# VHH binders against Radical S-adenosyl methionine domain-containing protein 1, mitochondrial (RSAD1), part 8

Target 1, 237 residues: Radical S-adenosyl methionine domain-containing protein 1, mitochondrial (RSAD1), of Bos taurus (Bovine) (a5d7b1r34to270)
Amino acid sequence: APGSQRAALYVHWPYCEKRCSYCNFNKYIPRGVDEAALRRCLVIEAQTLLRLSGVRRVESVFFGGGTPSLASPHTVAAVLEAVAQAAHLPADSEVTLEANPTSASGSRLAAFGAAGVNRLSIGLQSLDDTELQLLGRTHSARDALQTLAEAQRLFPGRVSVDLMLGLPAQQVGPWLRQLQGLLRCCDDHVSLYQLSLERGTTLFTQVQQGALPAPDPELAAEMYQEGRAVLREAGFR
Key: E = the ipSAE of ESMFold2; O = the ipSAE of OpenDDE; V2 = 0.75 times the mean of E and O plus 0.25 times the DockQ between their complexes.

## First folded at step 2 (VHH)

Design B3b (from B03 with S50A T57V; framework vhh_brivekimig_d4; at its last look DockQ between E and O 0.56; V2 from the best seeds 0.00; counts 0 for: pae E 3.1 > 2, grease 26.8 > 24.2, SAP .719 > .668)
Fold by ESMFold2, look of step 2:
Structure B3b (fold): chain B 237 residues (1-237), chain A 123 residues (1-123)
Amino acid sequence: as target 1 above (237 residues)
Amino acid sequence: EVQLVESGGGVVQPGGSLRLSCAASGFTFSDYYMSWVRQAPGKGPEWVSAISSSGSVILYADSVKGRFTISRDNSKNTLYLQMNSLRPEDTALYYCAKVTYYYDSSGYRFDYSSQGTLVTVSS
């Protein structure tokens, strides 16, 4: 019986720009990254996994994990070339890169485009500077909007964003206004996701110690439902 | 000698989530590529996802792309599958597998020493 001939490929970049106060998925921050060694490893692993899988056609590639926009565009190009040599990578394949505002300058975004990226996923999280500080982000809301605008200029119709809900002390009305403001400048996809307090993170400790109020699950559910309504009215999802 | 113990299956409504775990022993876990395979009632095995030994490169079947996330923790010899937005079509017995070599153009060769974990998506 033949195995799968078509698949989606995900490439996990292991380094973050800065450790997030809430995220426990990636625990590495660069102290002297040997990117050439990492690039060789990614190329070998992509080729090996494709050969072992029996996959003949890769319909999409997603560069995610920590902060993939910290990778050089040369690394992205090398991985895509390796995929194309090990399997068929159609010219219309979706090639997405995750980025955050402080590591995704316009010149870097353009270089990623030249390397083969044709879609972006922007880790916005919030358009409120107090919330960004709470989440341990190093960018302002203005920086985020500037990055979003430049991303949309370079990748028209191909930029998705995410927005977090359920943060300590967050309220439905102000959060919905953030979402509505964001939708005036979005051109593809918006993801909503709830904060989950993970043990071992700075944010969990602050809530545990009483420095921040615990998130309210019923409030988060209301925010999600109202947010979905706003997205549907605007023609998203 | 390969031992794989799955857990985390159960009954869930459509749109729900489950997280599967696979505890591995009897081999050097960090040296091997790993996979999830499922078998629905009355059907043959279907490959779901595979992950490289470092965890840096991952493949998903088109049927689960964007809904399922494979991961591994090499320090705990554990493979995971986070399943979101579950559909009735995802109902199956789920196995984890050590990928040992490519047998022919019709698929992987898997060592199925596991009992599997049953996932039922019903409304």
Scores: ipSAE 0.342, ipTM 0.745, lowest interface PAE 3.1, mean pLDDT 80
Fold by OpenDDE, look of step 2:
Structure B3b (fold): chain B 237 residues (1-237), chain A 123 residues (1-123)
Amino acid sequence: as target 1 above (237 residues)
Amino acid sequence: EVQLVESGGGVVQPGGSLRLSCAASGFTFSDYYMSWVRQAPGKGPEWVSAISSSGSVILYADSVKGRFTISRDNSKNTLYLQMNSLRPEDTALYYCAKVTYYYDSSGYRFDYSSQGTLVTVSS
C-alpha cells in the first residue's frame, strides 16, 4: 500500500455516562466496562493502522466519541505510547481530548495533561440550565464554567468550547447574550453547532408529540450568522 | 471471492461535497480493516484514510484531515468516505481496499477493487 508521510489519528471512546436527548450515535452507557480490554484493543488497532498505512509521522491525535474524559488517563497514555512506538509523534503534535464538564475534575484534567494531552475540547453545549436539562446534560452552567476555568488554567490557549444553537423555544437575543457571556471566559476557540433533530432520539419524540416546540430553522440560521459575526468581532476565526 | 464496488463519484466544483460508498462482499466485512486509496492522473497511488474493524480507530492522511470522514456500517457491509471542502487536487480515482493483517509475521495485504470511482473537482 502506498504510504503517507503525515497523518492524523482519531480514537473513539464509545461510552457516555448518560445518553443526551439529541444524540443518535451508537454510544453505550458503561455498566461494568472492562477498560483494560478496551485499552488493549485501542492500542492494537492504533499500532496496526499505523503500520498498515505506512505513516511515519502523526501530526495530531484526537480522542473523541462519547465521553473520552471517562477514560482513565492511563488508557490515554497507553494509546499515545503505542502511537509513539509505531510512528514519530513529535512534541508539537496536537493531542486533543473531548471532555464533559461532569467528568472532568481539575485533578483528572491535569492527569490527562500528564498523559500527553495538550488540548481540550469542552462539551459545554449551553450556559442555560434549562437548556442543559432539555439536552439531557447532567452538568449545570456553573459546572461548565468551573470546568472551563480549570481547563484554561491547565491548558492555556489550548481549550475549545462547543456551544449549541437552534434548540426548541430558543431565542436569538438570549442565545447571543449567552455567547457573549461565554466569550468573556473563553479566548481560544468556540465551535457553534446547530441542533439536528434525529429520529429515534428522546428530543425528536418530545417535539413530535408536541411536548416541545419544533426548532425554528430561521431562528437557527439567524443565531448562526449573528454568532459568527460576534465571534469574528471578538477575534475568533 | 472478495468483491469491492465503489460508488458516489462525480464532478463537483471546488468547495463541494461528495459521499463515496464501497459495497463489500465475499468476506466477513466486520473482521477487516478497510482503507481508501486514490490515484490522480499522472501520479502514483496515495493512501487517503483507514479504519479499524470496530471503527474505534481511524487514520487520515494529512492532506484530507478535517475535510474527509471515513466510516463503516458493518451491518450493511459498507465503507463510506464523506468528502467535504473538495479541492482540485482531490481529483482522482478512488479505490476501496480490504486490509488483511498477519499478526504473527507483521505482514499485511491490500485487496483493491478493480474499478474505483472517479472524483473530479473543477471549476
Scores: ipSAE 0.837, ipTM 0.945, lowest interface PAE 0.3, mean pLDDT 92
ESMFold2 (binder alone), look of step 2: mean pLDDT 79; pTM 0.794

Design B3c (from B03, 14 letters changed; framework vhh_7n9e_1; at its last look DockQ between E and O 0.05; V2 from the best seeds 0.00; counts 0 for: pae E 9.3 > 2, grease 27.8 > 24.2, SAP .696 > .668, placed apart)
Fold by OpenDDE, look of step 2:
Structure B3c (fold): chain B 237 residues (1-237), chain A 123 residues (1-123)
Amino acid sequence: as target 1 above (237 residues)
Amino acid sequence: DVQLVESGGGLVQAGGSLRLSCAASGFTFSDYYMYWGRQAPGKGREWVSGISSSGSTILYASSVKGRFTISRDNAKNTLYLQMNNLKPEDTALYYCAKVTYYYDSSGYRFDYWGQGTQVTVSS
């Protein structure tokens, strides 16, 4: 069947170092991952889709999923090269990589840039160490800020940050201060995500058993509304 | 006997959302690339999104990027298309399609289209 000559490509990295307490996605914790095999598969899949679809121009590539920043820069480079062989990948195409602070050293980030990445999406989630621990994250607030600083240095104006809201026992005031602090370090894009308790997750069980208080949906709503107001005032979309 | 049955279509206002499903049978679903396509009135069929057998690689037509999300559940032999921020120009009969590789140098082709589900977006 005929199709658009222009397209966007999404590449999913299925592995995480650790499952987050709130995550119900089908993600795997790698045990001896054969990255070379995975790289080969991703290359073949990208080329197959592009050629089958008759795509002439790729406008964007997004590396997402588990923790794409765990992939070697070489793997990212190989996929992008494969895309460029199958279709036109303009220099002004948006190439985004999702990254977690624990897997995103300055040298790795630089290597991803060299591989062809030109935008980063940082899974920061919180600037509170207690909250980060609650979420099952392995990085600290300090790590997050360090990663953000490096990301901003290497990808000026092309860094997006994810911040979560509506956590157990989380309060509006402290959360807004986190957001305001974050905006002093980020000048591109901030995404606000409300926590959703999902059955089968560690966090769900902890709340159900009374180990953690249930999130307050009214506070979450207030956080979101106030957060959006703060972002708009700061000139964020 | 390969079968693809689409569902989830309907009438929706501009800016609205729909979620399409494609139930697959008669073949090993997890081994095949799948696509969503559509055919608007007076136009030919066009693909809108494709997904690899593993689900690890996804392609979107530029016209639907950022609004549509393709996914698959291999355990349920089902393909999905979440459509958000629908526009009148999205009005079409939507099909799911199986991709087959032919060893006669013709390469990959679309085959086994479903009957389709109608999506109508009013302004």
Scores: ipSAE 0.855, ipTM 0.958, lowest interface PAE 0.3, mean pLDDT 92
Fold by ESMFold2, look of step 2:
Structure B3c (fold): chain B 237 residues (1-237), chain A 123 residues (1-123)
Amino acid sequence: as target 1 above (237 residues)
Amino acid sequence: DVQLVESGGGLVQAGGSLRLSCAASGFTFSDYYMYWGRQAPGKGREWVSGISSSGSTILYASSVKGRFTISRDNAKNTLYLQMNNLKPEDTALYYCAKVTYYYDSSGYRFDYWGQGTQVTVSS
């Protein structure tokens, strides 16, 4: 029925801070992004897509893709305003932004909140500095924990995190201890993601050439099963 | 208008089975990726299982893999979810969803969902 068209909107941010060693998405590392021009394009496209779709009500918005926290809060606000002008965006809608520790200071997170973001998804990936280096991340585990604490202060009960498993040389016991430690800090959701070696990535090449050991799929399966058990015992889903 | 109408939910004891259906109309069903999601009381929406337009690619959340089976009948414009060995943590409002990309330059994606059908699993 007309007026009953409901949708969730996913906004893909196309740029990363640094090329991820494991990611083969079509992402660019900017050296001179004209954000004002990109913002204008995003606004026009959101309005056009909502008009063509016939969507009257947007129940949630998710800013994902590369590193959406590299966008200015002004760009996020402009996109949300464009959505609200073209459709109904309820005041209680979930507006989630993916962020990583290197691009998400407390003042930036607060500014995203003022722009309309009310939930964060923090790309921790690991709390082990060696694993972070293997993944090509530029932050330390200490930086990640500081960002998580600040995010939780600003978005209480509204911060989800992710943790990767199946990395080269990873072991079940130490990884489960990482997870258990993380659960003492979490207030919303924890996502467990298995590494998949994708062609064309730095990590794939390093494993292919023997510079890193190949991930063990049986070990990854055990890690996932044991990790889910830990989450269930702690009351997570 | 996109219309998605779920059915087949109900109350079932742990270890039991249910089969959910989603009747689709207002679009060419065979052109679109579809998925089942669920929403537990007081929680956000969670992806459960997805299926490509042809049915050739199927994915499951790890929490349901081996217990749930997604399928589609493009001639009947219907998406299905066979749910076996149900657990209390599967209790949720289950909904089917259509994934739509209008064009890919900025990567905008719209997910449409139905009203859902309640699944309650007792211990």
Scores: ipSAE 0.011, ipTM 0.413, lowest interface PAE 9.3, mean pLDDT 77
ESMFold2 (binder alone), look of step 2: mean pLDDT 84; pTM 0.835

Design B3d (framework vhh_7qbe_3; at its last look DockQ between E and O 0.01; V2 from the best seeds 0.00; counts 0 for: pae E 19.8 > 2, unsure alone 63.6 < 65, placed apart)
Fold by ESMFold2, look of step 2:
Structure B3d (fold): chain B 237 residues (1-237), chain A 120 residues (1-120)
Amino acid sequence: as target 1 above (237 residues)
Amino acid sequence: QLQLVESGGGLVQAGGSLRLSCTASGFDYYMGWFRQGPGKEREFVASISSSGSTIYYADSVKGRFTISRDNAKNTLYLQMNSLKSEDTAVYYCAKVTYYYDSSGYRFDYWGKGTRVTVSS
C-alpha cells in the first residue's frame, strides 16, 4: 500500500465478479440481481482494490455499468462510506450516478443526492421512439425529457446526458436535429457515444442476420464530427 | 448443475388461458420465457428478476401475460390470458448468467420447451 497515488473510482453496477473474496458468496456469486449480496460485494471490492492498489486519495466516484439508478440509495451510501474508509475521499469530490429515465423518479433522485451523489448522467440514448424500441429501452422520448427536467431541478447545472449515434439506418440530418433539440434542454454536458455492437446482444444478432443494416463506420464518424461542431457552436465542450 | 424443466403446455381455445411452469435447480437468477413459433426464431416473451421486483414483457404479450416466481418452490410461472392464434409456439424457460442493460439480458441456459397450441 505504499506511495501517494490519486485516482478516480468507477463502480460497476449491478455486476458482481465471481471471485469476490470477502462476501458470503466466496464460491458462487448469483448472476441475477440480489441487492444485499451485490452491496456487500461492491463494498468489499472497493475496499480491497483501494488497499491493494496503494491509492490514498479518490478524487471522484462514478457509478456506472448496468442501471445504477435501480440500486438502493443505501447501497450508494455504503460504497461511498467504504471508499472513505479505505482512502481519502474529499468532501468536494465529484460523485456521479448514471440513471435511466424510467428508474429515476424525482423521489429516487433526491434520495441519491442524500446518499452523496452530486452529479447525474442520464442515459437518454435517443429522442426518437423508434430508435428507443430498437435499443430495447422501456421508456419513450417524452418520458426521457420529463426525467431530464426533474433531474435538472434537483441537480441544477450538474446533469449530463448521453446521445447515441451510429445506429442501424440512422442518418446525419435527422440525428443532428435530435441533438439540436436536446441542446435546448441541457444545462451541463452532452456526451456523444457511438453504438458498439456486442456479440450476444439482440441488436448484434439482428444486424448479423440482415434484419437490420450494418452501422456504417464512416457515417458514424461524420455524425460524431458534425455533432461535436454543433456542441461547440452552442457553447458545449 | 442447472436443470430447467417446463410444463403446462397444451391445446387451448382462442380467448382462453393457460399457466406454464418451470422448475430449476438453483433459482437465485434473473429468469425469462421465450417462445418459438413454427418456422420462426425464438423470441423474447417475459423476464423477472431474482427478487421479483423487476419485470419486462414483449409488447405482443403485455397486458395479457403475467410472469411470476415462487422462490421457495424454485418455480417460474407464466400466466397466459386472452390467448390468440399467434401465441402458438414452443415456450422455453431461460436463465440469465449476466446482467447488462445494452440490448437486454443475456440468456445462456434453456429448457427443452413446452408446446402451446391455440386453436381458432
Scores: ipSAE 0.000, ipTM 0.102, lowest interface PAE 19.8, mean pLDDT 73
Fold by OpenDDE, look of step 2:
Formats: sequence, C-alpha cells, structure tokens
Structure B3d (fold): chain B 237 residues (1-237), chain A 120 residues (1-120)
Amino acid sequence: as target 1 above (237 residues)
Amino acid sequence: QLQLVESGGGLVQAGGSLRLSCTASGFDYYMGWFRQGPGKEREFVASISSSGSTIYYADSVKGRFTISRDNAKNTLYLQMNSLKSEDTAVYYCAKVTYYYDSSGYRFDYWGKGTRVTVSS
C-alpha cells in the first residue's frame, strides 16, 4: 500500500472533566471511565493506523482532544510504546500533550515526562477568572500560572500556551495586559485563538438570548493584530 | 526604529485649545501621548489602538482631551480643549510597546516633544 515514510500521529483523548461553554466537539464527560479499556483501544488504533498507512517513521505525536492530561501517565506510555513497536519513533521526535491546569499537578506533569512526553500545550485560555468562568473552565488564573510554572520547570523551552481572544465584552487593552502578563511567565510559544461561537453551545445560547453581548469581530481582529505585534516584539514567532 | 515627530505646541491662555500632531514612520501599533511638566514626573495622557477602537485617557484630561489617528497619514492627534495651567508640559508622542502595569501603558520611541504652555 502506498504509505508515507514519515508521519505525525494524533492521539485523541475523548474525555473532559467539564464541557467548555464554547466547545461543540464530540467530547464526553465521564462518570466512570474504564481507562484500561480505553488504553487498549488507543494502542490498537495507533498500531493499526501505522500498519495500514505503511508509515515507517513517526516525527511527532500529539495527545489532544478533550483533556489528555486526565489520562494516566501509564496510558500515555503504553501508546508511545505501541507506536515505537510499530514504527521508528526517534528520540528527538516531538511528543506533545495537551494539559488542562485543573488536572496538571507538578508530579503528574513529571510523570508524563517520564512516560515520554517532551512538550506541553497548556490550555490556559485566559488569565482572567471572569473570562475563565464564562468559558466554562474549571481552573483559575492562579491555577494556570501555577501549572505554567511547573511546566516551565519540567519542560524548559518546550511549553506552549493557548490564549483566547474575542470573548463577549472583552476589551483590547485588558486583553493585551493579560498577554503581556503571560509573556512574563512564558518564553517559548503562545498561540492566540479567536473565539468562534458555535451553534448548540452554551455560550452561543447565552449570546443569542442576550445574556451576553455578541463578540465584536473588529475588536477580535484588533486583539489579534496587536497581540501578534506584542509577540513579535517579545521575540516570538 | 520608529521615528516620531511632535508638533502643534505653543503658548495658550487658560480655557484655550491646542491641537497636537505626531507623524510616525510606522503606524500599525498602539500609539499614545504622555507629558512631563516642570518638576513633575512623566505621566500618561492618552492612548489609542491601531484601529482606534480602544481609547484610554488619564483621569486628569478626561472630557477635555481627544486622541485620534489618521492611519492613512501616519499621524496621531491630540485635541486639547479647556486647557489649564496644570496642563503645562512637554508633550511626547510614543509607541505603546507594552503595559507598564495594570494602570497604564509603557511608551517608547518618543520624539523630541512639543512644549505646551498654558498661562493663567
């Protein structure tokens, strides 16, 4: 079968502790997850995919989806081992785990490192508690900064942070202050994501019913432009 | 390096008006005005976002000063009305590089400034 010699592997963790107000993805809120069963499935899927695709070298592995940081380090290790058995997984391959501040203690992050993770993507989203609440996030700004500090300590130079923009009633100035505050703590990578209102979500309903103001696309654009300028000036790509 | 040139300063009587201008070699950033009076520290006056959608004023100038920009001309303006003796200062145009703290902006790349003197 015509296969790619090189590939990036995406591993999907379907579970979250809580659904974000803006998220319309197929995610589950588990009451009792049989993680062993899920581990087996993920291992089989990874191996099957690699076998069928003919991939011989995996350049990167990305654990994403819901909240991958809810997975046990053992599950992550098992998947990576399965990948390494099915294809060449170089030591310098990028192995990224999405982490939610709520579920990412220092010890847990360290365990992920021991499991083979060498890069973290922190779902910070905001450094404003009101905004975090609006987004349905369960962590606080304090939690986020704590997680970021631990992540930086354990994975120096290999921590990415996600920051959202274009929230209802959000102002450019305060948002820029958030970004600049973040840059005091993060010197690796920052991703800016514009909020997209999706039909069927709690946030969409709140905006539609007038409980929250509609996001202003012009302000969002301004945030993005100014934010990018700030990032560039700070040495970010 | 951003080049900024302020103009429009002068002597004016209390209650009078002046319009300051600032020409910039680049103009796709937050811009603002700050001033330094005799024996005083430099202080924030006003700032405006790239699109003009976000504007901030110091409390001391709210309702009297208006900051605006013409991006096509790469020019920043400060309309100063109801001038007071306390407004006497050298006014500087600057790029907002980052927030100094939660209370205001940090300015950079200011020009030589333009002197505003308000006489009683």
Scores: ipSAE 0.000, ipTM 0.230, lowest interface PAE 12.3, mean pLDDT 86
ESMFold2 (binder alone), look of step 2: mean pLDDT 78; pTM 0.800

## First folded at step 4 (VHH)

Design A01 (framework vhh_brivekimig_d4)
Fold by ESMFold2-Fast, scan of step 4:
Formats: C-alpha cells, structure tokens, sequence
Structure A01 (fold): chain B 237 residues (1-237), chain A 121 residues (1-121)
C-alpha cells in the first residue's frame, strides 16, 4: 500500500529575485507578496497531500524551484512542522534547501539550519564571470565561493554545488579546468547538468537572433562524460 | 463526466527518457491533488508521484526520486510526468489519478486505460 512506501517531499518556491536568462518557469518576486499567506497555503497543501496520499514516512525534504533561500526561514520551519505533524519525518532525514549566493548570507544560512535544514545545494553554475553574466546571475564567482565557504562551515560535509555545462561557445578544456578548480574548494557532492535552451528565455532569443552561437550538444556530451570521470578520480559522486 | 486520458508512452532503451501527459476534463482540475500510479505486468499498483493543486508541494516514491519529475499546467488541465534515466523496472502501465483518500485504504482512484511504458533490454 502507499502508506507503507518511503517518500520524498519536494516544495517548490515559485519566486526569484531576478529571472535567470535560461529560466522560463519562475516568477520575478513582485512587490507586495504576502509571504504569510503563501506560508499558510504551503502548510495546508503539505498536510493535505500527505493525508490524502496515505504516506506515513517522509525520508527526505527538498526546497527547490526559484530561489528558496529568498524565503523566510519561518516559512521553511512551518512546512517542516506540518510534515512532522502529518507523517513521520525521521531526525536523520535529509532536508535540503537550494541556495542562490546572492540571497544566502551566513546569517540566513544559519537561520535555515535552525529551521531544520541540514543540507544545502548551492547554485554556483559557473566559475567564469562572463558565463555568469550570460546566465543572468547577479553574483560573481568570488562571491559564490565565499558563500560556499560559509555554507561548508555551517553544514560540514553536507553542501552540494551545481555546475552547468554546454553553454554557447563553451569548450571542453576550459570547462574541465573550471571543474577541477571547484573540486579544490568543495565537498564530495557536485551536480553537473546541461543547459537546456528553452523558448521564452533571454538566452533562447539571443541564439535565435544570431547574437550567440547555439550550444553544441556534442561538446556538452563530451563535457559531461569527461566531467564524470574527473569527479570519479577525485572521489566525488 | 470525469475523464482522464493518458498519453506519451512508448518503447525506449535503458537510460532513455519519456514525457507522459494526462488530459483532464469534466471537473475543476485546479482544485484537485493529482498523482501518477503504475502497474507492472503481474504486479499490483504502485504509487509513483503526487502533486498539490497549486503545484507547490510534491511527493515522490523513493524508487523514482531524482529521475522523474511531476508537473501540472492548470491553464491547460494537464498533468505531466517527465521520466529520465529509465530502467527495465520502470516498465508498466502508467495511470493518472485524483488523490482522494487518506491512509486507511488505497488513496488513488483511477479507471482510465493508462499509457504503456516499455523499457527494452
């Protein structure tokens, strides 16, 4: 039966401070967002979904979507309390929050830890400032690495970083050097994912108009394969 | 009349991807919590994933976590399941269903034909 199954819960935060050039899904955070109302809705939906599904045990919780680190730690705490009330949330379950370096100060990260978060996924995306600008990121590589260091102090052994590959004009050699540089300053968790060129994004429009070359899927595949080998050799997952 | 029509199934090789769709009609789709349920040959139904009415709260069975992504478009009355890194064990008829019960019984009500996913080896 469903009630005997192990389940993972995902909470989608729908807002971003600024819309990324490759993101066509998340909304720019509008002035006047009533977070208390949103928190109430998330609590009700979490409790209702768990009760209706018959799920009795939640093995992991992931806060993702737009920019969950922009959310109030109180909202995160309220959702986790709702989950624990409706189902068994073990003390050793992974509770992960996606953090954007722009909205992830040390004090905010500590507050998320106090709210019940015990793992962070940091959206670094690139160590090249030109690539970060292309992606519409508001942080520099230096700022992101500082945030990563703070996160590692607060969540030792429980910080993952996201690194993108397959960007327009990106080459295998420089990208592998970027990955190797990152591995010198992070734990054993790195997620590699290919840029998806989606309609409705600034990046899609720039490629369509010839302002940027189209991403090369063969180079992206080579980056992924060689990146996985580099991760294995360095002892990363 | 409540209708749920699944589509998008097919035959893929291991490691492949498929995107399933469920077109809903005859009820206010945006008010309902929705799920994907699968049934492998010779086995009972297995719940795969469920999503809240707004799309903001989602549950995944541990067997598909990290590989499958459930989503919904309330403006189109459509539920989706993006399936990546498919394995032979994922071979099943996939059903779209309303989440209608609590933990006292089987929580999913489905009566549609489903869509067949076959991962060949």
Amino acid sequence: as target 1 above (237 residues)
Amino acid sequence: EVQLVESGGGVVQPGGSLRLSCAASGFTFSDYYMSWVRQAPGKGPEWVSAISSSGSVILYADSVKGRFTISRDNSKNTLYLQMNSLRPEDTALYYCAKVTYDSSGYPFDYSSQGTLVTVSS
Scores: ipSAE 0.636, ipTM 0.856, lowest interface PAE 1.4, mean pLDDT 82

Design A02 (framework vhh_brivekimig_d4)
Fold by ESMFold2-Fast, scan of step 4:
Structure A02 (fold): chain B 237 residues (1-237), chain A 121 residues (1-121)
Amino acid sequence: as target 1 above (237 residues)
Amino acid sequence: EVQLVESGGGVVQPGGSLRLSCAASGFTFSDYYMSWVRQAPGKGPEWVSAISSSGSVILYADSVKGRFTISRDNSKNTLYLQMNSLRPEDTALYYCAKVTYDSSGYRFDYSSQGTLVTVSS
């Protein structure tokens, strides 16, 4: 068989405003990008891949990778239009965009909604400002919660928040308090991610040099299990 | 001569992970859209995932969405498939394929050997 008649589409945005300390391959662009050229490239690649794969229906679209919320809403709209031209993109399909609080103002979020985005995944990562600095994030917890509130207003019931666990020096009790605090401010979807120390990252180098303690995998496992139980009891997916 | 050499298969328990690699040679890897195709015992081939030449546009079959991640390194002429949360139904020979289109339609040019993935409890 040449390909599936149905598929999920993932669009990788290769750029971020600043390289996070735990990212190994995302490129940051301090001076900007020729986005018109990139938009044309993404449109051609989406149409070509769908045609070559024999896909007739796209069940969902996900914009991820570096920092998709840095992309122009016009680029997102162009890709979605290209998908609709090459295959059937149902009106009720999930179109998710990963957003960084630093690049997700209310006006930008509204523009993404107008472009066809109907779900957001907010990369919060932590509610502790010291942990956010460790991760190389440029936003504060307060700023991130403000972005989350605006996202939930614009995309009610369709906002997911990403929270990391297993950070250096992180303890179970304080982390569970962060999670519980987040649940008072969040919709019904929270994703928990364990920190992975990848070779070639700033964070990996700092741990190897002794500037930061190594993450404790046993505490991380405990956080994950207890966090999942808290989420399940609260009715979160 | 186009060559695609898969590796990384093995035996794993349900819920486990494996990372497959495909070393490509004999063509300009960075110009081609690539795919992973699998064939379970006694079944026909099933398309799993496809990736554009730049790596920026990716497709996943619904059966693997959220569990598998396709990626490529054009500087190494290598295609990857990271498989997480493996299930018994993922047991199959996995092939990487060069995706082409001609007057006959879509074609998947893949190796004759593949790499075996067995998920058993």
Scores: ipSAE 0.505, ipTM 0.814, lowest interface PAE 2.1, mean pLDDT 82

